# VH-VL binders against Ubiquitin carboxyl-terminal hydrolase 19 (USP19), part 2

Target 1, 103 residues: Ubiquitin carboxyl-terminal hydrolase 19 (USP19), of Homo sapiens (Human) (o94966r282to384)
Amino acid sequence: LAFVKNDSYEKGPDSVVVHVYVKEICRDTSRVLFREQDFTLIFQTRDGNFLRLHPGCGPHTTFRWQVKLRNLIEPEQCTFCFTASRIDICLRKRQSQRWGGLE

## First folded at step 13 (VH-VL; from a3 with heavy chain D104S)

Design b1
Fold by ESMFold2, look of step 13:
Structure b1 (fold): chain C 103 residues (1-103), chain A 122 residues (1-122), chain B 110 residues (1-110)
Amino acid sequence: as target 1 above (103 residues)
Amino acid sequence: QVQLVQSGAEVKKPGSSVKVSCKASGYYFENYAISWVRQAPGQGLEWMGGIIPIWGTANYAQKFQGRVTITADKSTSTAYMELSSLRSEDTAVYYCARTYEYDSSEYYFDYWGQGTTVTVSS
Amino acid sequence: QSVLTQPPSASGTPGQRVTISCSGSSSNIGSNYVNWYQQLPGTAPKLLIYDNNERPRGVPDRFSGSKSGTSASLAISGLQSEDEADYYCAAWDDSLSGYVFGGGIKLTVL
């Protein structure tokens, strides 16, 4: 069970963008799963600062972070992108409405 | 939309091998496991194994260890199952299925291929 | 011999409630989520219930799942003729390091 620094914002009536702050994420072993009301980031990282927060873990440890969402999404229209310092996850809302929060 | 399209029916001799393909579309192929499940005529469902394409590692049911090889080609979004040393009891419909796998405790098949009939003639 | 035990058949009449049982052990249902699959004659299986009691999009709310200890149940309320199918429970088994299905139960709508 990993805690991961994050924030989010609503991008218009149709999307929520989630910024997930994990440095040095191993892109070739990391993946994002989407369901109708959650997403899960499954990842490995070599970031020393992150690993120090999780004693007993190392670069080959598989971390799983699941977020239960306030409202429904369209899983197959959600996207993600890895950058140097974070993961950007774009959630496509099923219903065009404001959520007032991620969870 | 998620689709899994399997290769066509096969008729094989005992002692030969069969390789069934499963072409995936409409999702991030590398992120979800693909499992293979077979069903002999008039019988129930039997899990054979699966693979997580980004990791490239396959897991097999003990019954099929040594006879089945499951692979994935990420560039074509296609999974394969090869079963060797065929017997008449291997006559079945073979399904591929997209597998949601958080970990071992949360594991299920949310989308299924149409099935591939493999007949092993005596 | 299925690792998960289901009765071989069940029946009901339209409008009634039917409950289908599935019995396992601590290495499968007792430790892991239970899923249910529906298979209409001549078709591929379809996910009906996942994670014990969750319904995928498009599955009517008259289907419900539950789990207690090492046993699980699928309930179908307001039974309809289209519900005539085979139903499989399934779960990961820690001891076998593999996914296991029940033997399947043929539901007949009279």
Scores: ipSAE 0.518, ipTM 0.878, lowest interface PAE 2.8, mean pLDDT 91
Fold by OpenDDE, look of step 13:
Structure b1 (fold): chain C 103 residues (1-103), chain A 122 residues (1-122), chain B 110 residues (1-110)
Amino acid sequence: as target 1 above (103 residues)
Amino acid sequence: QVQLVQSGAEVKKPGSSVKVSCKASGYYFENYAISWVRQAPGQGLEWMGGIIPIWGTANYAQKFQGRVTITADKSTSTAYMELSSLRSEDTAVYYCARTYEYDSSEYYFDYWGQGTTVTVSS
Amino acid sequence: QSVLTQPPSASGTPGQRVTISCSGSSSNIGSNYVNWYQQLPGTAPKLLIYDNNERPRGVPDRFSGSKSGTSASLAISGLQSEDEADYYCAAWDDSLSGYVFGGGIKLTVL
């Protein structure tokens, strides 16, 4: 996946929250993989606007979005949740430092 | 911390079946694939197959296709490997392992169970 | 019978630099990332190197991996007695649609 609308902010000294703006995510098939230096969002969606931007794809297409992080995280302490309009990924920093950005 | 704890040793007769369990903890179970790898006495490692718990679908090595069944119970964070029509050649230590699988190009095992010894003898 | 080929044994003295080779084909090492596992006697394997040259947390930097074409290599600098173990290379094989291992190398520290 080349691009997906997103933003991020630092939540306190030890966390970064990433918002991925995709509607109607299939919660039963979507997941996030965490490593020390990156995370990978794997998802399916029925969002017509999103699918329109990806010709040949449909509701059962599995999309993958990998982000290389500028700083290290604690993989097993990271979490994610779904809303009607986005996916929220909470990254736990390995070091309590200001990032200044995601990538 | 991430841990995989496997069931105890098994002794089986030829033609029977064995089912080994692997209980995972320390991470979100359904997010990460679980693979099974075996090692015969004095031999190398052999991949048998794997499963992604949220999908419930498993893939298998061609050698074991039709004889092995890999399942996952999300409610108990436990993966299972059942091998049927056992032969003496199936005598080995069987390992479960948490699997990172971005796509086919990136596939590896970052955490391993302690192993389960399965002995097949008449 | 292993899809990936490794010499059966290697040896070195403490402090020495040793290299362990792994040869494959275009359908595995040539196309996919190579991983390395260390197995101490009587224990489960441990991930040593992933994605050709990345070290998991806790793995000393004296371990390094490299890949070129259809071959891969694990280098161990400053060899220590605790490094005596079996070492396996591994990769996904596109033609087999499965994960494959090398035969494993037994490394002896003299």
Scores: ipSAE 0.856, ipTM 0.951, lowest interface PAE 0.6, mean pLDDT 96
Fold by OpenDDE, fold request of step 14:
Formats: sequence, structure tokens, C-alpha cells
Structure b1 (fold): chain C 103 residues (1-103), chain A 122 residues (1-122), chain B 110 residues (1-110)
Amino acid sequence: as target 1 above (103 residues)
Amino acid sequence: QVQLVQSGAEVKKPGSSVKVSCKASGYYFENYAISWVRQAPGQGLEWMGGIIPIWGTANYAQKFQGRVTITADKSTSTAYMELSSLRSEDTAVYYCARTYEYDSSEYYFDYWGQGTTVTVSS
Amino acid sequence: QSVLTQPPSASGTPGQRVTISCSGSSSNIGSNYVNWYQQLPGTAPKLLIYDNNERPRGVPDRFSGSKSGTSASLAISGLQSEDEADYYCAAWDDSLSGYVFGGGIKLTVL
């Protein structure tokens, strides 16, 4: 998966919040992996709009989206949560510095 | 901090079964795979299989297919490895390890348990 | 015996640069990332290098990994006495649908 609709903002000096806009993500099979300089969203979705963009894929297709970050994070302090319309990923910065962007 | 704590040493008779536990802490247990790797005395490392707790499905090395069962309990953040029909050559130190996986191209163990010695003897 | 091939032993003197080789095939090293593990005597293995050449936090930069074709290499610069250990290369093998290790190499610091 090359791209997923997303945006991000810096929440204070220590965190960056990423919004990934995919609806109806299956919470029971989806997950996020964190490393020092990237995170990977692994998910299934019933979002018809999203699936139409990926011919041959369906509700049980596992998608993988990896984002290489411009700065380091603390993997074990990062969190994520699902909503009906998006997934919110909160990245804990290793250093309190302005990023100017996600990637 | 990430920690994997395994159950204690086991002494078993040939033909019996052993079940080793691995309690994880310091991270989201269900989201990261757990693998089992063993090491016979004076020998190298051997991958046995792994499980992604949130998926509940395990994969196994062909050598152990049908004889090993790997499970995960999300409520206790504990992974298990059960090996049946034990034989003397199963004598080894068994390790659990947190596993990072991205499809099949990236696969590695970033945190390890302390190991569990299993001795199979008559 | 092992799917990946490593020399059984290597040695070096303190301060020396030592290189450990790992030979595989198209179905493992040729297709997938290579990882390296260090195992000190009587201890559990430790991740040393992942994704061919990435160092986990806490691993000194005197350890480096490289990959070319179906072979990989671990280089240790400025060899120290505490580097005496067994070193294993590893990778996923597509043909076996499983993770495979090298036979391990025992590195002695003279």
C-alpha cells in the first residue's frame, strides 16, 4: 500500500498525532507496529470507497501501510485508537523538537 | 520496558508433552507476534513457529508441524508452546521472542525471554 | 545442516576489524531482509542487526551489516573482549515458509 489519506499535527512538544482516514476498520484484526523510525498500520476494512480503489481486494484483505518518520519516536510510548471514520495514531517523540512534517 | 518471562525448567519422559509459557509486558501484547526458538545443547538456533495474538492463527516450521501447538491468551498477555510426543532430541533451551513482521520480507526477534530448559530422559 | 551457511569459527585481536559471512539462496537472503543475533555464553540471543544494516537502540556503531545478492556480512570494528560470543545470521525463507538461521559462528577475541 503506497498511500492512505492522512494528516498530522504536533500535539505539544512531545507528540505527533496522525489521522488515517479509512472507515469501518476491523478493530479485531487491525494493529499498529512501532519502531524507532517508522510505524506500520496493518488493517482490514469494509470501507467501500477504499476497497473500490483496490481492485481484487475485499473486506478480508489485509493492507499494510508503513510510514518512515523524519525523526525518532519512543515505540513503547506510542498509542493508537479506532473510530468509525479513522484511526488515530499518537507518536511519542524521542526528542522534544519540531518536525515540520511526518515524512 | 518490554519483558518476556518464561516458565521454569521441565523434566519429561519420552512420549509425554510439555507446555511452556511466556508472559509478556511493556507493550501491546495482542499486536506483536510471538515466536518460539529452541537450542539443543551445543547446537544452533532453530525456529519452531509463531503466532500473532490478535489473529489467533499460528504458523509452524515444517519439522514440527503436527507436534507443536502455539497459542496466545490476550487476557493474561501470555503465549504458550506445547510440544507433544517428546523424544530425547527435544532436549533443549526453548526461547520465546517478540517478533516484528512485515509480510514475509521483514521478520526478526527484537526481545527474548530468558529461556526454558526442557530435558527429555527415560 | 543449517539453511544459511556460516563459518564455524572466527577470531581477532582487540582493536581489529572482523568480518563474518553468511551465505544463503534466492529464497531467503536473496528475497528477504537479513538479521543478526549475538549470543553471549550462557545467555539468550540478542538482536544485533535487523533489515540488513539497521542497529537496534543500544547497539554500538562499530557493528554493521551488509547484504549483496544471496550473501550477507557482519562487520565488527574495534573488536573488544566483550564481543566474544556466538553470532547468527537469519532470514525468512519463502520456499520453506519459515524463519531460518545460520549455523552460528563462534567469535574468539585473542
Scores: ipSAE 0.913, ipTM 0.964, lowest interface PAE 0.5, mean pLDDT 96
Fold by ESMFold2, fold request of step 14:
Structure b1 (fold): chain C 103 residues (1-103), chain A 122 residues (1-122), chain B 110 residues (1-110)
Amino acid sequence: as target 1 above (103 residues)
Amino acid sequence: QVQLVQSGAEVKKPGSSVKVSCKASGYYFENYAISWVRQAPGQGLEWMGGIIPIWGTANYAQKFQGRVTITADKSTSTAYMELSSLRSEDTAVYYCARTYEYDSSEYYFDYWGQGTTVTVSS
Amino acid sequence: QSVLTQPPSASGTPGQRVTISCSGSSSNIGSNYVNWYQQLPGTAPKLLIYDNNERPRGVPDRFSGSKSGTSASLAISGLQSEDEADYYCAAWDDSLSGYVFGGGIKLTVL
């Protein structure tokens, strides 16, 4: 999936925080899946700007955005939180090391 | 740690129904599907259906359509499978399993409950 | 009759390499990832291999999976007595709109 605005930063030695800028995300149908070296955001959105970038898609379309990570995480210790205009994903690193980037 | 804990064994009469519970812990319950798989004595594994708790809708194997109802209660992190019109052939161990599901092509069960024995006899 | 075909049994001796086969069709193994489950006697199944050849955390590297066309294989090197179990291949089947298992293969360690 293209056109997913995001950024990330390392929060201390053990975590990476990812901000995913999707407006009007539907909290009641959206999910985040974690594995040892990836995460997947599965979502729906009503944001017209986002939908215009994906011809044939609408508010009922299920989008899947998977990120292959630079290093390993602890899937069951990862968290996420929806806000009004984005989703914040907190990845728990398996090893306390600097990544220098998300992917 | 991820755990799936199922309700205890049941003995049922033909024509009745059974409802098995599966309580999940150690992960975000509504993010992952829960599937139900059964195994008759001395037989193989058989997928019955599953549910994605946040969506609340279930899918069912053709064989069980109309007899099985799968539900989830997000507030208690518990999934349920109810099988109606029981027959002796429904005697089996019933498992719940956490399902990783990206789409239909990438679908598997990474954590399993301990199983619930259901015996249907006259 | 299982949608995915496995031999009913296999055997080997400690230290041997054994290969367990699984045969399907274009609607399942040919189009979708193959997964493998191990079931020790009297216990629940356990994920052994996912996405054709990936090992979950805690599965020894002597277990390996592969897929070619509509067939899949599970190889066990350095066979040990604790490997005695039933092994199931599984995949989503597009034509049935459901998940299908092989009939299972009982592996005996002599």
Scores: ipSAE 0.474, ipTM 0.882, lowest interface PAE 3.1, mean pLDDT 91
Fold by ESMFold2, fold request of step 14:
Structure b1 (fold): chain C 103 residues (1-103), chain A 122 residues (1-122), chain B 110 residues (1-110)
Amino acid sequence: as target 1 above (103 residues)
Amino acid sequence: QVQLVQSGAEVKKPGSSVKVSCKASGYYFENYAISWVRQAPGQGLEWMGGIIPIWGTANYAQKFQGRVTITADKSTSTAYMELSSLRSEDTAVYYCARTYEYDSSEYYFDYWGQGTTVTVSS
Amino acid sequence: QSVLTQPPSASGTPGQRVTISCSGSSSNIGSNYVNWYQQLPGTAPKLLIYDNNERPRGVPDRFSGSKSGTSASLAISGLQSEDEADYYCAAWDDSLSGYVFGGGIKLTVL
């Protein structure tokens, strides 16, 4: 999947916060999966601008966006929440150390 | 800690049905699929089907189509498998398992319930 | 007959390296990731290897997986008595639209 705007920052020694900029995300059909060194956002969106970037796709299309992480996380301590304009994903680091980057 | 806790053993007569529960905890229940796998005495593992709770869609192995119903209750974080028209060959241990599914090509069971023994006996 | 073929048994002695095979087809192992499950006697299966060769947290690195064409292998080095178990290969099958397991292989540690 192309065109998923995102950024991230390290929040203290033990967390990384990832901002995923997808508007109009369908919260009742979207999922975040965590593994030891990746996460996957599986989502649907009604955002016209996003859908125009993916010809042939519509509000019922399931999009998958996976990020391979620079270091290990604790999958079951990771969280996410939806806001009006984005998804915030909080990754819990396995080791309290600086990553210097997301991937 | 991810846990899948299943309902207790069942003894059933041929022609009846059984409904096994699988209560999940320690993760976002609605985000991961739950699969059902059975194992007859002395035999191997057999996938029956699964469900993605937030989508509410279930799929079934061809062998069980029409006899098995898999459901999920998001409010209790519980999945269910109901097998109808029981026969003696349905005697098995039934497992639920949390399923990682990226796009079907990448599909596996990372956490398993303890198993529920179902005995079909006349 | 299981869709994936495994020998019914294997054996080894402590410290030995053993290899467990699994044969499939283009609709399963040839196109999709192979996973391995360990089942100790009287217990539920547990994930041992996923995505051909990845180990979950807590699985020792003496367990390794590989895949070539439509066949897969699980290797166990430094064999220990607690490795005595049934081992299943598994993969999604595109033709069946379902998940398939090997018949299982009983590993005996002598």
Scores: ipSAE 0.451, ipTM 0.864, lowest interface PAE 3.3, mean pLDDT 90

Design b1
Fold by OpenDDE, fold request of step 14:
Structure b1 (fold): chain C 103 residues (1-103), chain A 122 residues (1-122), chain B 110 residues (1-110)
Amino acid sequence: as target 1 above (103 residues)
Amino acid sequence: QVQLVQSGAEVKKPGSSVKVSCKASGYYFENYAISWVRQAPGQGLEWMGGIIPIWGTANYAQKFQGRVTITADKSTSTAYMELSSLRSEDTAVYYCARTYEYDSSEYYFDYWGQGTTVTVSS
Amino acid sequence: QSVLTQPPSASGTPGQRVTISCSGSSSNIGSNYVNWYQQLPGTAPKLLIYDNNERPRGVPDRFSGSKSGTSASLAISGLQSEDEADYYCAAWDDSLSGYVFGGGIKLTVL
C-alpha cells in the first residue's frame, strides 16, 4: 500500500499522533507493528470508499502500510486504537524533540 | 521490556508428545507473530513454524507438517508448541521467538525465549 | 544440510576485521531480506542484523551486514574477545514457504 489518507500532530514534547482515515477497520484482524524507525499498519476494512480505490480488493484483503519515521520511537511504548472512522496511532518519541513532520 | 519465558525441561519417551509453552510480556502479544526454532546438540538452528496470535493461523516447516501444532492463547499471552510422535532426533533445545513479519520479504526474530530442553530417550 | 551455506569456522585476532559469508539462492537471499544472529556459548540466539544491514538497538556499529545477489556477508571490525560466538545467517525461502538458516559459523578470537 503506497498511500492512505492520514495526518499527524505532535502531542506534547514526547509523542506524535497519527490519524489514519479508514473506516470500519476489522479490529480483531488488524494490527500495528512498531520498530524504532518505522511502524506498519496491517489491516482489513469494510470501508467501501477505501475499497473502491483499490480494485480487486475486498473486505478480506489484508493491506499493509509502512511508514518510515523521521526520528526514532520507543516501540513498546507506542499505542493505537480503532474508532469507527479512523485508527489513531500514538508514537512515543525516543528523544523529546520537535519532528516537524512524520516522514 | 519484551520478555519471553518458556516452560521447563522435558524428558519424554519415543512415540509420546511434548508441549512447550512461551509466555510473552512487554508488548502487544496478539499483534506479533511467534515462531519456534529448535537446536539439536552441537547443531544449527532450525525453524519449525510460527503463528500470528490475532489471526490464529500457524504455518509450519514442511519437515514438521502434521507432527507439530503451534497455538496461541491471547488471554494469557502464551504461545504453545506441541510435537508428537517424538523420536530421539527430536532431542534439542526449543526456542520461541517474537517474529517481525512483513509480506514474507521481511521475517526475523527480534526477541528470544531462554529455550526449553527436550530429551527423547528410551 | 542447511539451505544457506556458511563456512563452519572462522578466526581472528583482537582488533582485526573479519568477514563471515552466507550463500543462498534466488528463492531466499536473492528475493528476501537477510538477517544475522549471534549465539554466545550456552545462550539463546540474539538478533544481530536485520533487513540485510540494519542494526538493532544495542548492537555496536562494528557489526555490519551486506547483500549482493544470492550472497550475504557479515563484517566485524575491531574484533573483541566477546565476539567469540556462533553466527547464523537466515532468510525466508519462497520455494519452501519457510524460514531457513545457514549452518552457522563458529568464530574464534585468538
Scores: ipSAE 0.915, ipTM 0.964, lowest interface PAE 0.5, mean pLDDT 96

